# Designs tried in a protein design chat: miniprotein binders against b1l550. Part 82

Target 1, 279 residues: b1l550
Amino acid sequence: MRLPEELLERARDIHSEAPSHRIKLDRVGSFGLKVPVEFKGFLLLAEADVWVSLPEGRRGVDLSRQVEAIYELSNPPKDPFSLCREAAISLLEKLNYADSSGVSIRFDAPLQDGESLKYYGVEISSIASDEIINKIRVEILGMTACPCTAELIRAYKSSEIAATHTQRSLGILEVSTKAEHPDPDKLASIIERAMSSPLRTYTKRPDEGGLVIRSLSNARLAEDVVREMIHLFLEEFGHLPEDTHILAAVRSMESVHMHDIYAERSFSLDEIRKEISSH
Below, E stands for the ipSAE of ESMFold2; O stands for the ipSAE of OpenDDE; V2 stands for 0.75 times the mean of E and O plus 0.25 times the DockQ between their complexes.

## First folded at step 8 (miniprotein)

Design ka2 (at its last look DockQ between E and O 0.94; V2 from the best seeds 0.00; counts 0 for: pae E 1.9 > 1.5)
Fold by ESMFold2, look of step 8:
Structure ka2 (fold): chain B 279 residues (1-279), chain A 94 residues (1-94)
Amino acid sequence: as target 1 above (279 residues)
Amino acid sequence: GEIRVTVEIEKDGKRIRFLYTFTSPEELEKALKEIERIIRLFGADRVRITVEASSEEEAERLADELRELAERLGYDEIEVTREGNRFTVEAERE
């Protein structure tokens, strides 16, 4: 059913009124939208949030314009990074009373794993005001092997190859920058290379044995996984603006404990360079 | 060589500045297409694009391409200033 358009002449425009309490709001938005995206040849169903700031003199947001801004750009499906940045700009144009806008998009990214696929988590955002700030968070599972237990067992067995506990560990890189979003596959690769071994969707027994031996030969403390992530990040992305902010973290689901181990470091590029050069 | 592109767009006194940094021609081509779409979406009255190219030869090619982009977008006043590997395209319309 469609209501008569003539009602628009008689109804108040509630959203454009001044509010009784003149208080600005930082984020007024539509959250949990489903949008199709195209990522590296895959058509994915992503979840998106859109918002704008609301000045103290305006009672409400034009919610239909807000949703229109992202859906207009998502048909046909397109690259989620371009969608994110373009939608943030479109929001600021369509809702010209706002001094800032934001878009976030979340999806599971496919990654080639031999003749199969695996997935890792991606969340991106773009905040537009007098600048655009782009943020990406990548989460991927890997395998870690405990070096302390490995060394103890090696000493007990008098061999170069020792057993130890291995577990899945979740690696996290989060980057906030004024430049375009970093490539999520490169971020995922950095995390996996910092681990003792990558995880596979499946293996045949000889390959599985090799994976375990690789992890034992590359045993790492959670603290050193984070340090390696930072080192590899600086090699790949040290060219980003100096005020780029990074969070590197690992959460290790320790197989011999009832609890997890967590390690984290946040830094800007200019700060970490000063820290490294002081040693 | 690294290429740095700084874009400033303006409409009705509202200014937005954003940045692209890349090392490959494919990334640059995608960035230029996105910049064109953003200018259309925002409906910018004024655009300023500053490019720091990796060579003077590349700067000459990009300056020509960006001037043509501004013309295609229908800007009335287009000024290109180049100094070695760096150039600026300024475009305005009413």
Scores: ipSAE 0.607, ipTM 0.867, lowest interface PAE 1.9, mean pLDDT 88
Fold by OpenDDE base, look of step 8:
Structure ka2 (fold): chain B 279 residues (1-279), chain A 94 residues (1-94)
Amino acid sequence: as target 1 above (279 residues)
Amino acid sequence: GEIRVTVEIEKDGKRIRFLYTFTSPEELEKALKEIERIIRLFGADRVRITVEASSEEEAERLADELRELAERLGYDEIEVTREGNRFTVEAERE
């Protein structure tokens, strides 16, 4: 049953009323929206969150207007990064009582793997106020081989290629910047290159053998992976603003232990440059 | 070369600043299109765009493009200022 629209003329505008308690809210919005995006020629259904701040003198946010803002920009589907930034701005324009807005978008990004596809996880956000801050988190799985066990086995059997345990590892790069979102494919590539080997969606036997051999020949600690990620990041994205903040991390799902190994470094570009130059 | 574009848009006393950094012409073109969309979407009364490039010639070309953009968007009183390899385009809507 649809209520008559004329009722809107008779009903109080609850959202515009003064609240019982005059308190500003930081974020009010809709979470778990599904929006279409276009990424690298793929049409993807992404999950999105939209929000704005609410001033102390307003009871509620016009939530329908928030939802309209992002869907208007989502038709036709466009690049999720552009969508994120544009939607954040649109929210501030459409909801003029808000002094800040935010958009978050999450999706799995396709990555070519021979004749098949693999993927990495992407979460982006744009927060707008007096300035826009863009954040991206990329997560991709790879493989690590343990150099410690390899060294022990080498010492024991004197083999050229020492056997060692391998495990699946999750690499993470999170970047917060006043610039545009860094290229997610480049971030994913950095993570993969920092590991012993990438994962494959499918392998033929010779390819699988080669992948394992590569991993064994490029054995890395979780610590090594993080340091390599940072090194590669600086080479690729050193042009970003100095106040850009980065989190580089790896979670290794150790195959010989019941627990995971985790390593991380948080830093700004300015800080890490100073650190490296001091050596 | 590295290109930096800083955009400031203003409407009814609200000001928003955002930044782009590019290393390729293709990325720059995409950014410029987005900037145009954002300016339109926000309905800015005043726009300030600063471009910094590795060469003066490149910066000047970009400034010219931004000037043209401002003109297309219906802004008046467009002023372009130069400081080395940095150009600033300021435009206001009457």
Scores: ipSAE 0.696, ipTM 0.888, lowest interface PAE 0.8, mean pLDDT 92
ESMFold2 (binder alone), look of step 8: mean pLDDT 78; pTM 0.765

Design ka3 (at its last look DockQ between E and O 0.96; V2 from the best seeds 0.00; counts 0 for: pae E 1.8 > 1.5)
Fold by OpenDDE base, look of step 8:
Formats: sequence, structure tokens, C-alpha cells
Structure ka3 (fold): chain B 279 residues (1-279), chain A 94 residues (1-94)
Amino acid sequence: as target 1 above (279 residues)
Amino acid sequence: GEIRVTVEIEKDGKRIRFLYTFTSPEELEKILKEIERIIRMFGADRVRITVEASSEEEAERLADELRELAERLGYDEIEVTREGNRFTVEAERE
């Protein structure tokens, strides 16, 4: 049932009224929207959140206008990164009472794996005010092999290739920058290369054996993985602004323990460069 | 070479700054298109775009492209200034 539009003339504009308590809100918006995006030739359904700040003198946000803003930009489907940045700016333009806006978009990114596909998780955001800050979080699973157990077994059996336990590990790179969002495929690649081996969706038995052997040959602690991620990140993205903030982390679902092993480092580019140069 | 493009747009006293940093020409074209869309969407009365590149020649070429963009967008007053490998395009419209 649709109510007559003429009622709008008779009804109070609740959103524009003064609130009972004059308090500014940081974020008011719609969460859990579904928007189509185009990524590497794939049409994906992404989840999106949109919000703006609300001044103390306004009771409510025009939520319909927020939703319209992102969907207007989503047709035709476009790159999610461009969508994110453009939508954040659009929100500020359309909702002129807001001094800040934000957009978050989440999706699984396809990654080619031979004749099949694997994936990694992507969460991006753009926050706009007097400046725009872009954030990206990439998560991808890999495999780690324990060097400690390998060393013990090597010492015990005198084997060239020592057996060791392996497990799934989740690698995480989160980047916050005033520049555009870093390339997600490059971030995912950094994470995979930092681990003992990648995971495979499709593998033949000989390939599987080779994958395991490779993992054993590249046994790494969780700490090693994080350090390698940072090293590779600096090589690939050293051109980003110095105030760019990075979180590099790994969560290893250890196969011999009931709990996970976690390691992380948070840093800015200027900070980590100074640290490395001091050695 | 590394290219940095800083965009400042202004409308009715509201100013927004955003930055691009990239190395490939292909990325540049995409970014320029995005900038154009943003400027159009925002309805900016004033735009300041600064480009910095590894070479003066590259920066100048980019500045020329940005000037052309401003012209296409209907800005009447366009000024280009140079400081080394940094070019700034300022454009205004009534």
C-alpha cells in the first residue's frame, strides 16, 4: 500500500526538526545494503554501508537520499573502489548538513587458480570530510609449516626433508591512506608469498604433493610471515604517503594446538622506514 | 615513475581534498575519468589540482591534460603554475 504523496504536505518533516537533545552524531546511515560492482570482469554483489554525520540541530538524516546516492552510482556496475570514493563525496554533496560521510563495501574477490577460482576477502571504506581517507582490508588463507617441529624431526631422523605439521593461516593486510586504495590483488599476492605455500582450489595429486613439499621447504613461524609481509609490502607500496598506516597480521590455526597463534605489527610508513634504517 | 595527483574541490564554502598516487599510464586514465566524474557530481565552483611527477616533461603533459579537463568542464578561469616537477591547475567558474 502506498500512501498519497499529498500527505507529505500535511505532515511534519520529522527529520528537519530540532531534536529533544542537541547532540551531534558521528554516523547515521544504512548498513547491509547490497550493491552490484564490477571487479576484474566479474559482476559481484557486494555489501555496503553508507553514513553521514548529523549536526546537533537536526533530528534525523534523510536516509532515502543516502541510499539513492550509492545506487545512482552503482548503475551501471563499476569498480568498487571508485564507487566507494565517489559515493562518499556524493553523500557530502547531497546531504549538505553533514560535515563528514563514509562508505564501506565488502565482497569476496575472485582469484584465478589454474582452471578454477579461489578468493580473498575485501573490505574497503572511504571517509570524507575536508579530506578523504581510504581504507582497505584484504584477507586470504594460506598454508604454514612449522620450522620448529621440522628441526626436531630432522635432528631425530636425519632426513633431508623433515616432516612437520601444517595448518591454515589467515593473512591480513589493512591499509589506511590519503591516497587511493592500494591494489587488492597485489596485497593478496604479498600475503600468499609471505606464507609457506598458497592454498589451491584445484590440484592434481602430483601437484598436491609438490605443494606440500614446497611448504616444508619454506617452513615459517607466524612471526616470519608477518615480517615477510611487511618486507614485501614496502617493496611494492613504498610510494604511498608517509603517513599511510598499515596493519600486517596473521592468524595461524595451529594443527597441534586447540588455539590459534596470532602475530601483528601496526605501523606507519615513516615509522617503519626509520626503524629499518636504524639497523 | 611515481605520479601524485592532489585534487581540491570547493562548493559553497565546503572543501574536499583527495589524493592519487600511481605509476602506470593506464591507471592515470582511469583516475582522470574519476576526477572528472567527481567534479561534475560535486558541482565544484573551484578546483585545484596539483600533479607531481618524476620528470618535468611528464608533469607538464599531465598538467595539460588537466587544463583540458577543466576547459571541458566549463571553467572560465584557468591558471597553471609550475614549481619544479610540480604543476598546479586552478580553475574557477561563476
Scores: ipSAE 0.656, ipTM 0.880, lowest interface PAE 0.8, mean pLDDT 92
Fold by ESMFold2, look of step 8:
Structure ka3 (fold): chain B 279 residues (1-279), chain A 94 residues (1-94)
Amino acid sequence: as target 1 above (279 residues)
Amino acid sequence: GEIRVTVEIEKDGKRIRFLYTFTSPEELEKILKEIERIIRMFGADRVRITVEASSEEEAERLADELRELAERLGYDEIEVTREGNRFTVEAERE
């Protein structure tokens, strides 16, 4: 049942009124929207958040226009990065009283894994005002092998055992830049190459053994993984603006401990280049 | 070679500036289409596109392509200024 549109003439426009307390709001939005996206030939279901700033003199945001901004652009489905950037600008056009807008889009990205697929987490955002700032966060699980225990076992008298404890480790790269979003597959690749071994969705026993042996041959501390991520990131994305900000992190779910190990470094491209060139 | 594109759009006094960087021709085609969609969607009265190309030949090609883009979008006054491998396309309509 659709109500008659002439009721709009009789009803108060609550959203355009002044509020009782004139206080600006930083984010007023619709969160948890389901949006289809096309990513590298795959049709994926993504989750999106949209918001705008609300000036002190406006009581509410027109939520239907806000939701319209992203849904109009999502049909037909298109790549999530263009959708994110375009929707952020569309919000400022449709809700012209706002000083800023934001869009976040989250999805699980497929990654080829031999004859099968695996998935890694992607969250992107675009914040628009007089400039646009684009952010991408990639999270992917890999395998790490402890070099300390490996060395201890190697030194063990009479031992023929080449082993160490291995565990899942979550690698994280987060990039905030004025340029377009970096390719998430390249970020995921950087994380996996920094780990002791990638994880597989499905393996037969000989393949599983090979992954473990690879991990032993490439044992790394969480700290080493973070440093390698930074090295590989600079090789691939050093061309981004100098004020681009990066966070590289690893959370290792240590198999022989009751607690996790965490390592993190944040930096701007300007900052890290000065640091490296001084050594 | 790296190519950098800075876009400034303006409508009714509201200005938005955004940036793209490229290292491949494949990215260029995609980004130019995105820029066209943004300008059309925003309904910009004024557009300024500054390009720092990797060579003078690339700058010449991009300047021609961006002039054609501005014409397709219906801008009345289009000016291109150029210094070596850097150029600016300014377009406006009233």
Scores: ipSAE 0.595, ipTM 0.865, lowest interface PAE 1.8, mean pLDDT 88
ESMFold2 (binder alone), look of step 8: mean pLDDT 78; pTM 0.769

Design ka4 (at its last look DockQ between E and O 0.95; V2 from the best seeds 0.00; counts 0 for: pae E 1.8 > 1.5)
Fold by ESMFold2, look of step 8:
Structure ka4 (fold): chain B 279 residues (1-279), chain A 94 residues (1-94)
Amino acid sequence: as target 1 above (279 residues)
Amino acid sequence: GEIRVTVEIEKDGKRIRFLYTFTSPEYLEKALKEIERIIRMFGADRVRITVEASSEEEAERLADELRELAERLGYDEIEVTREGNRFTVEAERE
């Protein structure tokens, strides 16, 4: 059943009224939308959130126009980064009472792994007002090998036994910048190169042995994984605006403990350059 | 070389500024297409694009390209000013 459109002439427009309490709201939106995106030739189903600010003088948001803004731009499917930025701007155009808008898009990014695929997590956002701030978070699992236990075992009986505990570690890079979103594949590569070894979708015994030996030969503290991530990030993305903010982190699921180990550093490009140049 | 593009769009007093940086030319074509889509979608009555190119030769080519882009978008008043590696395209309609 579809109601007659003429009723719009007689019905009260609840959303455009003033509220009883004139309090602005920072985020009013539609969360958990499913949108198609195209990433490196793959058609992926991404999860998206959209929102706008609501001024103190407006009672409600035109929620259908929010959803319209992103779905109109998602057909045909396109690059999620362009979709994110364009949708944030579209929200400000379509909901002219808002002074800011935001869009978040989350998906698993495919990554070639030998003859198979693996994946890493990506979440991007764009927040628009008089400027646009673009954020990207990349999460990828790698392997770490503990150098402290390796050294203790080496010293035991003066042996040449190469052994230590190894574990999965989740590497995280999060970047907030006024420039375009950094390439997620480059961020994932930085994280993997900072680890003792990348993880594989599958291996056969000779390959598995090689991965473990490689990890033991490249044992790293979680702290040094974070430091290496920062070093590699500056090499690749040092051109971004000086007020670009980065978080580099590792959560290591230590195989010999009931708990995880965590290391983190946040910084702006301006801040870290001054710190490094002073040493 | 590095290229920096700053875009300012305005409609009915609402102004948005956004930025692109390139140390690799592989992203330039996609960024220019995105800029065109944004300007068309927003329906801007005023646009300012400032480019700091990596060379004077590149600045000359990009200035011509962006002027043509503004013409395709239907702007009636288009001004291009250039000084060395930097140029600004200003477009206005109505």
Scores: ipSAE 0.598, ipTM 0.866, lowest interface PAE 1.8, mean pLDDT 89
Fold by OpenDDE base, look of step 8:
Structure ka4 (fold): chain B 279 residues (1-279), chain A 94 residues (1-94)
Amino acid sequence: as target 1 above (279 residues)
Amino acid sequence: GEIRVTVEIEKDGKRIRFLYTFTSPEYLEKALKEIERIIRMFGADRVRITVEASSEEEAERLADELRELAERLGYDEIEVTREGNRFTVEAERE
């Protein structure tokens, strides 16, 4: 049932009224929207959140206008990164009472794996005020092999290739920058290369054996993985602004323990460069 | 070479700054298209775009492209300034 539009003339504009308590809100918006995006030739359905700040003198946000802003930009479907940045700016333009806006978009990114596909998780955001800050979080699963157990078994059996336990590990790179969002495929590649081996969706038995052998040859602690991620990140993204903030992390679902092993480092580009140069 | 593009847009006293950094021409082209869309969408009365490149020649070429963009967008007053390998395009419209 649709109410007559004429009722709008008779009804109070609740959103524009003064609130009972004059308090500014940081974020008011719609969460869990579904928007189509185009990524690497794939049409994907992404989840999106949109919000703006609300001044102390306004009771409510025009939520319909927020939703319209992102969907207008989503037709035709476009790159999610462009969508994110453009939508954040659009929100500030359309909702002139807001001094800040934000957009978050989440999706699984397809990644070619031979004749099949694997994926990695992407969460991006853009926060706009007097400046825009872009954030990206990439998560991808890989495999790690334990060097400690390998060394023990080598010592015990005197084997050239020592057996060791392997497990799935989740690698995480989170980047916050005043520049555009870093390339997600490059971030995913950094994570995979930092691990003992990548995971495969499709593999033949000989290839599987080779994958395991590779993992054993590249046995790494969780700490090793994080350090390698940072090293590779600096090589690929050293051109980003110095105040760019990075979180590099790994969560290893250890196969011999009931709990996970976690390692992380948070840093800015200027900070980590100084640290490395001091050695 | 590394290219940095800083964009400042202003409308009715509201100013927004955003930055692009590129290592490949492909990304630059995409960024320029996005910048154009943003400027149009925002309806900026004033735009300041700064480009910095590894070579003066490259920066100058980019500045020329940005000037042309401003012209296409209907800005009447366009000024280009240079400081080394950094060019700034300022554009205003009534």
Scores: ipSAE 0.650, ipTM 0.876, lowest interface PAE 0.8, mean pLDDT 92
ESMFold2 (binder alone), look of step 8: mean pLDDT 77; pTM 0.757

Design ka5 (at its last look DockQ between E and O 0.92; V2 from the best seeds 0.00; counts 0 for: pae O 6.5 > 1.5)
Fold by ESMFold2, look of step 8:
Structure ka5 (fold): chain B 279 residues (1-279), chain A 94 residues (1-94)
Amino acid sequence: as target 1 above (279 residues)
Amino acid sequence: GEIRVTVEIEKDGKRIRFLYTFTSPEKLEKALKEIERIIRMFGADRVRITVEASSEEEAERLADELRELAERLGYDEIEVTREGNRFTVEAERE
């Protein structure tokens, strides 16, 4: 059923009224939208959230205008990073009573894996006010090999054969910056290179053997993976603004334990440089 | 060398500032296209673009490109000021 449009002349504009309780709201929005994006030649179905701040003197948000801001920019499908930044600015233009806006976009990024594909998780956001703050979180699984067990087996065996347990580990890099979003493939590469070995969708026997040998040659504690991620991040992204904030973390799903191991470090670029220069 | 671009747009007293950093000039054209789309979409009455280029030669070339961008967007007053590798393009319309 569609109601007559002339009712708009007689109905109160509920959204523009003052509320009973004059309290500012930080995020009022539409969450879980499905948005097509184009990423490195792939057409993906992403999930998006959009929101604006709501001042204490306004009762409600025009939610249809809010949703239009991102959908107008998503046809034809475009790069999700440009979409995210542009939609955040569009929200402030379309909903002029707001002093801030935000957009988040989540998708699985495809990555060539030999003769197949694998994926890693990406979530980006842009929060606009008098400035824009861009955030990206990349999550990718890799393989870690325990150096403690490897050393014990070497001592017991008396040979140079290295054997140890291996497990999947989830690596996480999260970057919040005033500059444009870092390239997610570079972030994923940093995480994988910090691990003992990358994971593959499948391997044939000679390639599988190579991965195992590689992982044994690069046995690492979860703590060491996080440190290596930070080192590699600074080499690639040390040019970002000094107040850029980073979280580097690993959750290791230890194959011989009933529980996981977790390590993390958060820092700003100016903080970590002071720490490094003091040594 | 690194190129840093800071953009400030203003409409009806609302100001937004955003930043691009490049370690490669190949990304510059994509960023300039995004900047143009944002300025057009926002309907900015005033724009300030500050660029820290990698050389004086590059600064001169980029200043010319950004003046042309402001002209394409229909700005009436365009002022470019330059100091070595750094320049600012300021554009206004009514």
Scores: ipSAE 0.608, ipTM 0.867, lowest interface PAE 1.7, mean pLDDT 88
Fold by OpenDDE base, look of step 8:
Structure ka5 (fold): chain B 279 residues (1-279), chain A 94 residues (1-94)
Amino acid sequence: as target 1 above (279 residues)
Amino acid sequence: GEIRVTVEIEKDGKRIRFLYTFTSPEKLEKALKEIERIIRMFGADRVRITVEASSEEEAERLADELRELAERLGYDEIEVTREGNRFTVEAERE
């Protein structure tokens, strides 16, 4: 039963009323929206969150306008980065009572793996106020081989190629910057290159053997992986603003232990440059 | 060469600043289109765009493009200032 439109004219605007308690809210919005995006020639269905701040003198946010803002920009589908930034700005424009807005978009990014596809996780956000801050989080699985066990076995058997245990490891790069979102494929590549070897969607037996051998020849601690990620990041993205904040992390799903090993470093580009120059 | 573009837009006392960094001409073109869309969407009364490039010639070319963009967007007062390889385009709408 559609209520007559005429009722809208008679109904008080609840959202514009003064609240019972005059308190500003930081984030009010719709979470778990599905929006189409275009990424590297793929049409993907991404999950999106949209929000704005709510001033102390307003009871509620016009949620319909928020939803409209992002969907208007989503047709035709565009790259998620532009969508994120444009939507954040649009929200501030459309909801003029808000002093800040935010958009978050999450999707699995396809990555070519031979004739097949693998994927990595992407979460991007844009927060608009007096400035726009863009954030991207990339997560991709790789493989690590333990150098400690390898050394023990080498010492024991005096073999040139020492066996060691391998495990899946999740690499994470999170970048927050006033610049545009860094290239997610480059971030994913940095993570993979920092690990002992990448994972494959499919392997033929010779390829599998080669992958394992490569991993053994490039055995790395979780700590090594994080340091390598940082090193590679600086080489690729050292041109970003100095106040750009980075989180580099690895979660190693250890095969010989029931628990995971985790390593991380949080830093700004300014901080890490100073640190490296001091050595 | 690295190109840095800073955009500041103002409308009804609201100011928004965002930064682009490009390493390829193709990315620059996309960024310019996005900047245009943002400016149009926001309906900014005032726009300040700063471009910094590796060469003065490149920065100047980019500044010229930005000036033209401002003109197309209907800004009447446009000022371009230079500081080395940095150009600033300030545009205001009456």
Scores: ipSAE 0.019, ipTM 0.329, lowest interface PAE 6.5, mean pLDDT 85
ESMFold2 (binder alone), look of step 8: mean pLDDT 78; pTM 0.767

Design ka6 (at its last look DockQ between E and O 0.98; V2 from the best seeds 0.00; counts 0 for: pae E 2.1 > 1.5)
Fold by OpenDDE base, look of step 8:
Structure ka6 (fold): chain B 279 residues (1-279), chain A 94 residues (1-94)
Amino acid sequence: as target 1 above (279 residues)
Amino acid sequence: GEIRVTVEIEKDGKRIRFLYTFTSPEELEKALKEIERIIRMFGADRVRITVEASSEEEARRLADKLRELAERLGYDEIEVRREGNRFTVEAERE
């Protein structure tokens, strides 16, 4: 059922009224939108949040206009990173009373694994005001092998390749920068390379055996993984602005314990370069 | 070589700045297309684009592309300034 449009002439514009309390709001918008995006030749349905600031003198945001802004840019489907940045700017243009805007987009990114696909998680955002800040969070699962248990077993049996427990570990890279969003595939690759071994969607027996042997020969603590992630990140993305902020983290789902092991480091590029140069 | 492009757009006193960093020509071309879309969408009355490259020659070539972009977008007043390997293209329309 659609109400007659003429009702708009006699109805109050609630959104433009003065609020009962003159208080600015930081974020007002629509959360949990579904938008199509194109990523590496795949058409994906992503989840999106859109918001703007609301000045103290305005009761409400034109939510329909926010939704229109992102869907206009989503047809035809485009790269989610471009969509995110463009939509943030579009919101500021379309909602002129807002001094800031933001867009967040979440999706699972396909990653080639032989003749099949695996995936990693992506969450991106763009926040626009007098400047734009872009944020990306990449999460991908890998495998870690424990070096401590390996050393104990080596000492006990004197084996070239010592057995040890292995577990699934979640690696996380979060980057906030004034530059464009860093390449998500490169971020995922950094995480995988920092692990003892990657995970595979499918393996044949020889391949599976090889994967495990690789893991055993490259046993790493959660702490090792985080440090390796940082090292590899600096090699790949050292060209980003010095004020770029990074979170490198790993959550190891320990196979011998009921709890997880977690390690992280938060840093700016400037900070970490100074730290490394001091050694 | 590393290329940095800083874009500032202005409309009715509202100014937005955003930055791109590139390591490949393909990324640059994609960024230029995006920049064009943003400028068109925003309806900027004034645009300032700064490009910095590893060499003066490369920066100049990029600045020329940016000037051409401004011309295509209908800006009437276009100024290009040089500082070493950094070029700034300023464009304004009535």
Scores: ipSAE 0.655, ipTM 0.880, lowest interface PAE 0.8, mean pLDDT 92
Fold by ESMFold2, look of step 8:
Structure ka6 (fold): chain B 279 residues (1-279), chain A 94 residues (1-94)
Amino acid sequence: as target 1 above (279 residues)
Amino acid sequence: GEIRVTVEIEKDGKRIRFLYTFTSPEELEKALKEIERIIRMFGADRVRITVEASSEEEARRLADKLRELAERLGYDEIEVRREGNRFTVEAERE
């Protein structure tokens, strides 16, 4: 049922009133929206959050205008990065009382894996105020092989045995920058190349053997995976603004332990360059 | 080579500044279309776009595209300032 529009003239505009407690809010929004996106030729179902700041003198947010900002831009489906940035700006235009706006979009990104696909996690956001800060987080699984156990086994039998424990490791790159979002496939590639070997959707025995041999030939501590991720990131994305902030991390699901190992480093481009050039 | 495009849009005193940094012509073409959509959607009174590239010729080509973009968007006061490899396109309307 649709109520008569004439009632809008008679009803109080509750959200434009002053609140009883004049406290500014940082994020007021609609969370968990389902939006279609097009990513590299694939139509994907994404989940989005939208929000704005709310000044101390305004009781509520025009929530329908908030949701309108992203939904009108998502039809027809388009690139999630453009959608994210454009929606953040649209929120500030549509809700002129807000000092800032934000949009986040989450999806599983397909990546070619032989004759099949594998997927990795992507979350992007854009925070708009007098500037726009764009953030992307990529998570992808790979394989690590322990160099410490490999060396112990080598020493045990005069180096005839090439063996160690291998495990899945979750690699994480998170980038916050004033420039446009980095390409998630490049971030995923950096993570996979930093590990001992990539993981495959499935393998046949010769391929499985090759994967394991590759991992043993490139055995790495979780700490060294993080260092390699940083090195590879600087090669690919050193052109980003100097105040770009990065978090590089690995969570290794150690096959011989009941617990995980975790390593991380966060840095800005300017600070890491100074650190590297001082050595 | 690396290309940097800084965009500043303003409407009724509200100003937003954002940046594009890319290394390929394909990224540039996508960015120009996004910039056009943003300016049209925001309804900006003033737009200032600064382009910096590795060569003067490349930066000039980008500035020309941005001038044409401002014309398509209906801005009636468009100025382009050139300083070596850095160009600034300023557009205004009432």
Scores: ipSAE 0.571, ipTM 0.859, lowest interface PAE 2.1, mean pLDDT 88
ESMFold2 (binder alone), look of step 8: mean pLDDT 75; pTM 0.733

